# VHH binders against Protein DOG1-like 4 (DOGL4): the designs that were tried, part 114

Target 1, 232 residues: Protein DOG1-like 4 (DOGL4), of Arabidopsis thaliana (Mouse-ear cress) (q84jc2)
Amino acid sequence: MSKMRNLVEEKFLEFYESWVIQLELYLHQLLIAHNNNTMSETELRHLISKLTTHHKAYYTAKWAAIREDVLAFFGSVWLNPLENACSWLTGWKPSMVFRMVDRLRKSRVVLVEAQVKKLEELRVKTKFDEQKIEREMERYQVAMADRKMVELARLGCHVGGESVMVVEAAVRGLSMGLEKMVKAADCVRLKTLKGILDILTPPQCVEFLAAAATFQVQLRRWGNRRHYVTHS
Short names: E, the ipSAE of ESMFold2; O, the ipSAE of OpenDDE; V2, 0.75 times the mean of E and O plus 0.25 times the DockQ between their complexes.

## First folded at step 12 (VHH)

Design zd43 (from zb7 with S100Y K101D L102S E103S S105T T106L L107P S108G; framework vhh_7z1x_3)
Fold by ESMFold2-Fast, scan of step 12:
Structure zd43 (fold): chain B 232 residues (1-232), chain A 122 residues (1-122)
Amino acid sequence: as target 1 above (232 residues)
Amino acid sequence: QVQLVETGGGLVQPGGSLRLSCTASGFTFSSYYMNWVRQAPGKGLEWLSGISRSGSYTYYADSVKGRFTISRDNAKNTLYLQMNSLQPDDTAVYFCARYYDSSGTLPGFDYWGQGTQVTVSS
């Protein structure tokens, strides 16, 4: 444990630890449901709704935290280095969840042709939305290297009250730009998740959510055992 | 070395209340996510509630949400479950459980208390 964390980081670290533990408990319920063909459609929909609510709770907490300190989400202390290395704009890359969907084609579940078409259309749309966000990030990075920002950085080498205030205002503006971009990326994530769940049947949704949760939980464990990930 | 001891169970009438306590020893209680789990006669284990290391974040099973409240006192190494509006189907042995990281069989609990019996009957 390190004391080199601000209050936002410490608070979100405790939140995230708790959120992942609850995800593991839901994963247990998903695995039971997947292996039990006697559960009603109503019971499966209820479980799917609980998982959806849990993911929405993550974004509610995240957006509150980034309002206070968006930079905490670039190099997050609550994520291990492997989780951070696999992130795209502070979270999972939306198009990568279609790899979980591909498992449904190879498992006991059978996707009908209409579902395959809708999933492919959603995949294309998701990749398009990702590209739009990536272009915005590029513009943001160019703006950071803008002549005006370079001039402000030069002024910061001569510390006077006015120069300090001008630099602080500029940094605040940059942080607001990052917050907007992170929220845009998170909206693509939520829309992609909702889109997949709307296309799949309840049993297929359970299998998809179980695969996604399993991957998230295992990635965290592999990264926490860093020497195994590095050498095997 | 790790020990969890539940107390506070007993017989209550429907609509009654009970407060369960779990006293922890042999580990740094304030570093662990803690849980309440129950087992009704002839049924499997049912997870009820969990609480983060400082007490800031809590989660509840739908069966107890709005009726039960989990809390902790890290200075006393004690976990609590306040149970209100008790119903006959709340009759079970109630266990305190410590969370651990598990990549195999879920859920990821490594230590459990001996349990305390709660009976809700007229």
Scores: ipSAE 0.700, ipTM 0.871, lowest interface PAE 1.1, mean pLDDT 85

Design zd44 (from zb7 with S100T K101D E103S S105T T106L L107P S108G; framework vhh_7z1x_3; at its last look DockQ between E and O 0.70; V2 from the best seeds 0.00; counts 0 for: pae E 2.1 > 2)
Fold by ESMFold2, look of step 13:
Structure zd44 (fold): chain B 232 residues (1-232), chain A 122 residues (1-122)
Amino acid sequence: as target 1 above (232 residues)
Amino acid sequence: QVQLVETGGGLVQPGGSLRLSCTASGFTFSSYYMNWVRQAPGKGLEWLSGISRSGSYTYYADSVKGRFTISRDNAKNTLYLQMNSLQPDDTAVYFCARYTDLSGTLPGFDYWGQGTQVTVSS
């Protein structure tokens, strides 16, 4: 039996599926560039720009959707359970992307001392920005337990369309705070990604983007295949 | 089981137009992201365009953006590629391809048509 989906969930489900498939196609191009090193620096910068533009398109669509219904992004229907379990405030955790950079260094990607220093500075700033958001999220969660929300939850347990309407209005009013926090988290994600790409050379950017896209695509495929195999 | 049949190829003059069709059978067409791919003589496969389940989201390779238009008619189980301003470099065999997350390949194209030849020459 299928659950009903609201309009935001229905639209974003199709968008996200198409967006990830296009990311997979860009991953194919990145792997060609990474494995053969046959592309000029100009061609590499063009490919990097296409990936950057693709990520910006995701956030443009996401920010339009969260304006309509931010709650759809907590436990999203377009992600499998493994993808949802890995989410921090509706997306990847900004500080964790540096694990991908660390893996590249262990794979004999040569970073000069100036790059290493800039990356460590960015890592510290990213963690600081994350901690600010986490503190605000905690403050918001405490406010969610205030007497108004408890009273509205109590009303929502009673039968009647009017009680449901009051609860829905109150949840809508509080969802605006969640929208601001999600956007703040997304801004940290975008600043961190841009910061890494600005520090790395074009060939290093291709290796980083290939590793990141591989992780995202494989997390989705592995989560989907596990479900298919166990229930088929 | 799964069948994809391309039609509409042929000979055309530079600057001309063609419309390719891909008729699908043996699966629920409207449940799949669909693609056009081509192979020029002596070259590898080149992805050209993709379209979401309902047709609401489309993507194009830079080589064809602005000249080619992908569309679909789910009631007729048919995928289309409108090709305008054709150039000799567009000469190739054109395939439609189905995408799935369950494929073991990258990209996840699990079924292809036999292709239709497009030749652009004077």
Scores: ipSAE 0.552, ipTM 0.834, lowest interface PAE 2.1, mean pLDDT 85
Fold by ESMFold2-Fast, scan of step 12:
Structure zd44 (fold): chain B 232 residues (1-232), chain A 122 residues (1-122)
Amino acid sequence: as target 1 above (232 residues)
Amino acid sequence: QVQLVETGGGLVQPGGSLRLSCTASGFTFSSYYMNWVRQAPGKGLEWLSGISRSGSYTYYADSVKGRFTISRDNAKNTLYLQMNSLQPDDTAVYFCARYTDLSGTLPGFDYWGQGTQVTVSS
């Protein structure tokens, strides 16, 4: 089990590195589309679709990996310390993307009042969904302390020693609740992203996706530069 | 000390095939994501394909997906691009490029080869 866990981490690390590099290439295309304004609506929709498909591919890979080892996603080895510091339940906090949306209020591609109202409604709904998940996580942590923690402590103190397999079975049981919570959080992320893209026009979608990808890519680059200098 | 050398370019008929190679030296090849990029006459750089450090993950531009295959041999420090069903608009100088997130550029390509010319013509 421990061996399979390490292999899952190594495989997802290489996947994530590649996925972020591809995101950076899409960001380059988004910036060209935004700054030069040379693309047709059909071309913009195609680019938006590529970004949407790319994000969907991330969650497909993530959910396969958490089925095998959800604990790998808490303090992930493929994320630098800066990225880990910005994580909420193994990913971006859904309501944070509205910060990227706020920049559209002052751009050349101005939001109309109908869009502003729909985005505010979506923001409120997203905040509500976040709070519901946070309450569920709190309940999980209380249950963990009262049941699984006592069971793990008992196994650890057994005279003669329990097999690694017995301890690993208990840890897998403990992680089941975390898998459910991570998937719930990811569903809120996907619903929020889809909701924003459904409200925005194609040029606004490009600007929004460029802002989001820029933030993600820059956090990784700045954090990796710091890590390289101070920790090697 | 970092060097990338492309070979395998040439003249080919439409519908034909070519295999490009890029030999790396002066760095730990197996630690880097590698790319193929091209530049047609009078056009900007077009990214074509990328491959993860061990070769487990590959990505392709829509213009070449299904026709080109990227691969690598880390024991030989060599990157490959198998090009099938070549078209006249594939005529370009083909470069291999190393990725790094420590680069000041976006995308983060820090070292490039000299390029190899591919001409697709009747």
Scores: ipSAE 0.762, ipTM 0.907, lowest interface PAE 1.0, mean pLDDT 86
Fold by OpenDDE, look of step 13:
Structure zd44 (fold): chain B 232 residues (1-232), chain A 122 residues (1-122)
Amino acid sequence: as target 1 above (232 residues)
Amino acid sequence: QVQLVETGGGLVQPGGSLRLSCTASGFTFSSYYMNWVRQAPGKGLEWLSGISRSGSYTYYADSVKGRFTISRDNAKNTLYLQMNSLQPDDTAVYFCARYTDLSGTLPGFDYWGQGTQVTVSS
């Protein structure tokens, strides 16, 4: 049986499908740029800019959607189980991208010492920020479980006395906290991505972005093959 | 069997307009992201535009942005490309292409039409 989807889920599902398809198109361009080295620096910067703009568009859409229903992103019906399993607070874990950077170092990409140092500093900072968010999330979950769950349970006991509106208000309260956490996580993602791109040269950026896009696209494809997902 | 048939191509003068159509059959058209691509003489394939299943989301290559408009009619199983302000460098064979993440290719286009020739010349 297909899970019933609300309007937010349906819209975002279609958006994400479209978005990831466009990502594949960009990935193709990135791979061409990377493999042929025929593009000028200006062209590479333009391509990088296109990708960054594309990612910004995702978060713009996401933040609009989470304002309506943040809970939709904790189910993420637009993702397959594999993608969901790899998700951290409704998206990619920021520290994950450093593994991609490490892969660059193992490839033909030569990072200068200054870049390596900056990347390590960024890694440390990113990890710190992740941990901070995780702690905050834990605190929130514990606090909300104590307060809101009790409240919801109490409301459940008063079947004839409490209104649906009260329950909805309680759920909204929960959602607000979650939205805050999701936004915080997204900020770390964006900062991390920006930080990496600021450290890398344009050719290196292209390679990094290609790696990242490849991972995302392949994860989706692998997951879909293993667990058939219908988006219609 | 899956089939895509492009129509609407032809000869036009610079600055002219054409509307291409792609009629789909053999699959649930409304379930697929659809695309327009073109191939100019001696050049590789160029992606031009994509449209989501419902048509709510559209994307365009920089080369055609502001000039071309992609649309679809799911009831008619038809994809459209309105091309305005055509230039000589728009001369190419235009294809509609279906997307699937199961194609094994990047991008994930699994089916193409036969193409329709568009020639822009004075």
Scores: ipSAE 0.843, ipTM 0.941, lowest interface PAE 0.6, mean pLDDT 91
ESMFold2 (binder alone), look of step 13: mean pLDDT 87; pTM 0.873

Design zd45 (from zb7 with S100G K101S E103D G104S S105T T106H L107P S108G; framework vhh_7z1x_3)
Fold by ESMFold2-Fast, scan of step 12:
Structure zd45 (fold): chain B 232 residues (1-232), chain A 122 residues (1-122)
Amino acid sequence: as target 1 above (232 residues)
Amino acid sequence: QVQLVETGGGLVQPGGSLRLSCTASGFTFSSYYMNWVRQAPGKGLEWLSGISRSGSYTYYADSVKGRFTISRDNAKNTLYLQMNSLQPDDTAVYFCARYGSLDSTHPGFDYWGQGTQVTVSS
């Protein structure tokens, strides 16, 4: 597993670095579109589609990687400590994106009352879906603790090859459960993103995506710039 | 000192092909995401393509997707751009650019070559 974990970490590190660089390039295009008001609706929809495809590519790569080593996504080596501290089940917390949506109410791209109502309905449903997953995580943590204790005790009683097989089976079971839970969380993320984009007009989608990408890029910058004070 | 030197530019007829090379020195080439960017006469910079440090991941602008191919040879410290089905609108100075940080003046690019001229004309 250590060997497989190292390979998954190395490959996803390179993928993620590249993915974030491309996100920054798309952010530049979003900011130009937002500031110049020169793009047609067709051009704006095409740009929004490129961002949507880019995010889908992330989840395609992530789900392939978690099938090999889901634990690599808990305390990821491709994320700095600040990014890891802000993670909820290996990614952004779905309900937090509504903070960016709230900014649209105060911007030059004003939301109409019907959109406000639909966004509030989506926010409530997203919070409900998050709570369901949090309850599943709590149940899983209890099961993990019980299984680990049993396997540790069994390993202490048996020093032969039989103990290795039992431990490997237990680890596979743990990984499969975590993989299912991470995918469930990612489905909530994708549904939330799609829901917001379906409610917003193309100019509002551009402003929202620019805000989201700016936050993701800035969070990485802030975490990378922090200094350790190791003194005592 | 970091240096990027582009070669392979020239005059080519519409429908023709050209391969650009960028030779890197003064840094660990295999540690950096590399890019091709162009500037047509009287226009701004247009990002064309990017490639991850080992070459495993590539990205393309819609204007060149299916016609251009980015690649790299880390043993030779060289970045390539294979350009096929060239059009008059591809006429530009082509630059090799290194991605260094989010704080760069040109969205993340910290070092650029001098550029190589590509002219597509009959």
Scores: ipSAE 0.700, ipTM 0.868, lowest interface PAE 1.0, mean pLDDT 85

Design zd46 (from zb7 with R98K K101D L102Y E103S T106L L107P S108A; framework vhh_7z1x_3; at its last look DockQ between E and O 0.74; V2 from the best seeds 0.00; counts 0 for: pae E 2.7 > 2, grease 25.9 > 24.2, SAP .691 > .668)
Fold by ESMFold2-Fast, scan of step 12:
Structure zd46 (fold): chain B 232 residues (1-232), chain A 122 residues (1-122)
Amino acid sequence: as target 1 above (232 residues)
Amino acid sequence: QVQLVETGGGLVQPGGSLRLSCTASGFTFSSYYMNWVRQAPGKGLEWLSGISRSGSYTYYADSVKGRFTISRDNAKNTLYLQMNSLQPDDTAVYFCAKYSDYSGSLPAFDYWGQGTQVTVSS
């Protein structure tokens, strides 16, 4: 049982470390592009496409891993405690990304009124999709106290090891429910990211992606330097 | 004592191939993400490729994707770069580098090798 779980954790830890290092390299390119007003629209779109592909690669690897062991993503070993504390259903909370967008309203690359309207519509839809998933998680947690699950737990206590296989089958069923829920949350994340990038101009996309990547990298550094967070 | 030693550079004609090697010592090679970077005369540093600690995950710069292949042999503490379809603009000093951290403006690399010169010309 634990054998496959250990392999999934080790493999995704290596993947995630590598993925973050590549994100740092893309962040450097985004910061150069942001400060260079001579870069063409084609060059900016290419850079934005590289970041989008990089984020999609994360979800491809994540979904492969959660099919094997979704529980590894709750309290992940490849995330530090600060990153884990900021997680919503195994990743970033979709509605919170609009705080990065709000920063653009005060920047040199001003949003036009039509963009503001579309971003607000997207924010409302994202919040609605997010709340729907939160309700599903609540239903899942209530189902854990279902009569059938309580009876299986009791059987384990009365019969000792004899019910281990039956309990393991029930736990596998619960894991499948979590997998579906995590994928639903990730779909909201991807739709939100795509929606924002579709509304913004290429220079605004670069600024947004740079802000998002900077926050992600700094949160990781902050958490890894725990004494700085505590005694700053 | 941390040391990286690059070999395999030289003069090659356009369309030719070279295989660069980097032998590491003084640290646990199998625990670190490794990189190839280059610097053409009078130009800045260009990151080319990176490889995860076991070799399972690789990344490439657009300029070399499909032409260069990064690999490693952890039993031999050696990093490789197979370079195919070489072009005159691939002329540069090639370095292997161990990833260290993000310095706030660019990825930080430590324990740079001595570099090996690659010249692509007829």
Scores: ipSAE 0.734, ipTM 0.883, lowest interface PAE 0.9, mean pLDDT 85
Fold by OpenDDE, look of step 13:
Structure zd46 (fold): chain B 232 residues (1-232), chain A 122 residues (1-122)
Amino acid sequence: as target 1 above (232 residues)
Amino acid sequence: QVQLVETGGGLVQPGGSLRLSCTASGFTFSSYYMNWVRQAPGKGLEWLSGISRSGSYTYYADSVKGRFTISRDNAKNTLYLQMNSLQPDDTAVYFCAKYSDYSGSLPAFDYWGQGTQVTVSS
């Protein structure tokens, strides 16, 4: 059964598809840079900057879209079920990236003690921020369920007595809260990413970004194969 | 079968312009992200530009940003690359490349055309 997509979903679907494809292209560059070690520090920094800019573009687009319809991101029709299953508040869970960093440590990447310390501090902070958001989300869900669901239920009971506009207003209220939570989560993501990149050297950043991009791309590919999802 | 045919290449002087075309067949053109890539003599494949299904989103390599413009006409199953301010280092064979989500390789292109030669020389 095909789900009807609204305009926001359709637009973002195309955007995300293009964005991921571009990410794959960047990933290719990252892998080349990582495997050949032929790039200068300046070149590596430039490549890192490209990736960071690319990620910023995603959130710019996302925030524009959620302003119109945040609910679209809780369905995320541009993601396959596997990707959706791995999503935390409409995106990657910030604390997850530290596992990628840990993997770097198991590889040829040597982190100095100072880096390790800073990463651990960042991990703790990130986890704290995640938990804070989760608590807020829980509080919001409970509070909104009690208030807005009751209101919606009441409106449903007054067949012909309540306008569709009232219902829409109620839904908008719910959406505003969700938007706040999503933005908060995105802020943690961005802060976490920035924090990691600030701690790592350019070569390490390239490796990290490659790992992250690989995970994202592969997750999408695996999910598509498993569920035969075609987004085009 | 999938077929991509590039045209529009040729010899131009530095500062000149060319418009490349790629005609697609054998697949639903409008359903796929399309790309331009090039290969200069003795160099590897270089990605230049990409365009989303509807053409609403475009991306460019730094080497061509501000000079090249990618576009598409889905009704004609045609991809375009407007190349302005051409320089000698733009000399290469230019290919249109179809994105594939199943290629298993990076970059994720599954089909290229025969390519069209672009030579920039005084």
Scores: ipSAE 0.820, ipTM 0.926, lowest interface PAE 0.6, mean pLDDT 90
Fold by ESMFold2, look of step 13:
Structure zd46 (fold): chain B 232 residues (1-232), chain A 122 residues (1-122)
Amino acid sequence: as target 1 above (232 residues)
Amino acid sequence: QVQLVETGGGLVQPGGSLRLSCTASGFTFSSYYMNWVRQAPGKGLEWLSGISRSGSYTYYADSVKGRFTISRDNAKNTLYLQMNSLQPDDTAVYFCAKYSDYSGSLPAFDYWGQGTQVTVSS
């Protein structure tokens, strides 16, 4: 079976396909840099800057799109079911990125004590910001449930026109609230990413970015190979 | 059965321009992200540029940014690369490549044919 896509979904699908292909190309450069110990600090910082610019471009496009249709980002047509299942408020969960950092410490990256302290501080701050957003989402869910109870009571009165206006206002209110929460979550994601890259040295940043890009690319390829979309 | 035929190469002086074309058949051209890559003598493959299915999104390697322009004409199943300000370091065989989710390689690009030779020499 197929799903009809609106204009926002169609446009972002093309953007995201191109964006992730370009991420693969940057991953190739990161892997070369990882294996090439003769690269200068300026060359490494340039590559890191290209990756951060690429991620910022994603959020620029996303924020423009959620102004038009935030609901498109909950169960996105440009992601396979595995990618959608791994989403927290339309993206990766900020606190979980520290598990990737921890894994790198065990195998490939040696951190000095000052870096470890700064990473722990960032992890605590990230978790706190994340929990604040989760509490806000809970409050909106409660408000949405109360709104549905009012809507059901009004439908029992069988008033035309007024019932449609109340439902439309409730939908608009929910969409605006979701947009704010998605932007807040994205800001935590960007602050967490920037914080990690500021703490790590340029070679450590290359290692981290390579691991993160590898995970994202492999998650997409694995999910696509299972053909989940073709079995709907 | 995918076929890509690159044309438009040749000999040019430094500072000159060339326009490469890639004519596609055997697949729905308008459904795929397309790329240009090159291989200089004795060197590995270098990715140069990519373009989304409609042409709305383009990307460039640092080595060619500002000098090369990728475009496509989906009605003619043709991919283009406008190359300006050519230098001796641009001497290579140029290939167009189709993205494939299923190739298993990284990056997952295909390319066909012999490519087209570009030689920049004084």
Scores: ipSAE 0.462, ipTM 0.783, lowest interface PAE 2.6, mean pLDDT 83
ESMFold2 (binder alone), look of step 13: mean pLDDT 81; pTM 0.821

Design zd47 (framework vhh_7z1x_3)
Fold by ESMFold2-Fast, scan of step 12:
Structure zd47 (fold): chain B 232 residues (1-232), chain A 121 residues (1-121)
Amino acid sequence: as target 1 above (232 residues)
Amino acid sequence: QVQLVETGGGLVQPGGSLRLSCTASGFTFSSYYMNWVRQAPGKGLEWLSGISRSGSYTYYADSVKGRFTISRDNAKNTLYLQMNSLQPDDTAVYFCARYTDTGYLPGFDYWGQGTQVTVSS
């Protein structure tokens, strides 16, 4: 049994592949900026803006795609199995980026005390928002086990005009609920990224964005190699 | 044998236009993300534009956004760069480059020979 990709999956697969390629090209610009130390603050702010715009473009495309088929984002065909295994509600887990900031702080990024305090406040707020989303997802999953959903599943086993329409309406309702939760999670991701970039200086932002992009690109390459060896 | 051949360069006056072509052979052109990169005299490589496998998604460097248009014809194995509103600082050798995540150079494994674009009076 081979599953054919739907149009949303094929379109987003091509989009995501090109988006990651552009992220890698921006990563090279970030590494050059870091190594040279000759860029003005204005030049650094412009580069940071380009990266921020690139990430916003991802969410614009993602939200358009989930409006058409949110289920495509659960077990995505454009992600390898390792990337899918590392996903939290169709993307990166917001609180994990603070571990990345901590690693940068320990290696080469010196933060003043005021920045450390603001980052800790943001970490606590992000964890709170993250837990709120997790509780909403749990409530959603529990609601699917309600008598009404069990009854609709039984109805779906006995195909007929009226029963087919009722089941289809219920499935659309489930998809809309998932879309709402995915968008809520993405809003936490975007707020967390903005918060970090607002706290850091432009050179520190370049370090952070370079580390984040390196992780995304490297995780994809590790997963592609491991997947190929495992399944070939 | 993988080969990329650029054509269409030349001398053009400021404000003028040129269309560059890159003909690919020796690989499945429609399976690869393709790029245009330039090198101005005495300067490093500057990435200009990229295009997805089918041509549905395009990206541009800020220096050329709104002035240059990348496109492709997969049936002809050809990549294009339409360059409008050319300025003297667009003077460079323009290269066609194939993207790969397994190449010897990060991001690009095969390059064309380049085509010279000179913008002057």
Scores: ipSAE 0.494, ipTM 0.801, lowest interface PAE 2.4, mean pLDDT 85

Design zd48 (framework vhh_7z1x_3)
Fold by ESMFold2-Fast, scan of step 12:
Structure zd48 (fold): chain B 232 residues (1-232), chain A 121 residues (1-121)
Amino acid sequence: as target 1 above (232 residues)
Amino acid sequence: QVQLVETGGGLVQPGGSLRLSCTASGFTFSSYYMNWVRQAPGKGLEWLSGISRSGSYTYYADSVKGRFTISRDNAKNTLYLQMNSLQPDDTAVYFCARHDSSGYLPHFDYWGQGTQVTVSS
């Protein structure tokens, strides 16, 4: 079992490293498109589609991995400590993206009234879905502290087949509950991202995606530089 | 000292095939994401393909997707690019490049000298 968890971590570490490298290449294309207003609407939609597909590929790989070992995603080995500290239920907090849209609106993105209304409606819906998941996580944490779980954990301290098997069954139940919640959070993330892209024009989508990718890449670099200063 | 050496370039007819090789030395090849990049005469650098450290994940530029295949042999410290259905616009110097996670966009820290591929009748 322990070896199975290690294999999931090793495989996803390689996947994530490669996925981030490809994201950096897409970020370069987004910055070129943003700075050079020479791309057609069709070309911009194609680039946006490539980024959307790339994000969907991440969730496809993640959901396959959490089916095998969801606990690998809590305090992930493929994320540096800064990235882990900024995580909400194994990923970005959905409501955070509206702060990014608001910041861009003040500097470069000029939104029409209809877009502002739709974004506000989406923000309210996203916040509601986010809070619903937080309540489910709270109920899960309370359930984990019940007398039966404490007794099973105590029995797991004794070397023996019977106690080990009972604890392993309980851990499987825990993992299934966490998998359901992580997948629910990821569905809110994907719905929020799609909703924003559906409201924005193609040039606005490029600016939004460039800002999001820049933040993700820079957060990783800031966390990695802390590690380099400590070790190199 | 890090060294990357490309071989396998040459002259081919349109519709032909070539297999490029890149031999790495001076570092742990199996620990790095590797790339193929090209530069056509009078044009800028174009990223073509990348491969994860074990070879499990590969990515391709739209211009070569379905025609080119990247692969690696970590036991031989060698990166490969199988090029099929070659067109005159594939004429370029092809470079092997090591990915640098700390570097500048497009994030390559070491490059080979390049190998010339000419697609002409």
Scores: ipSAE 0.639, ipTM 0.862, lowest interface PAE 1.5, mean pLDDT 86

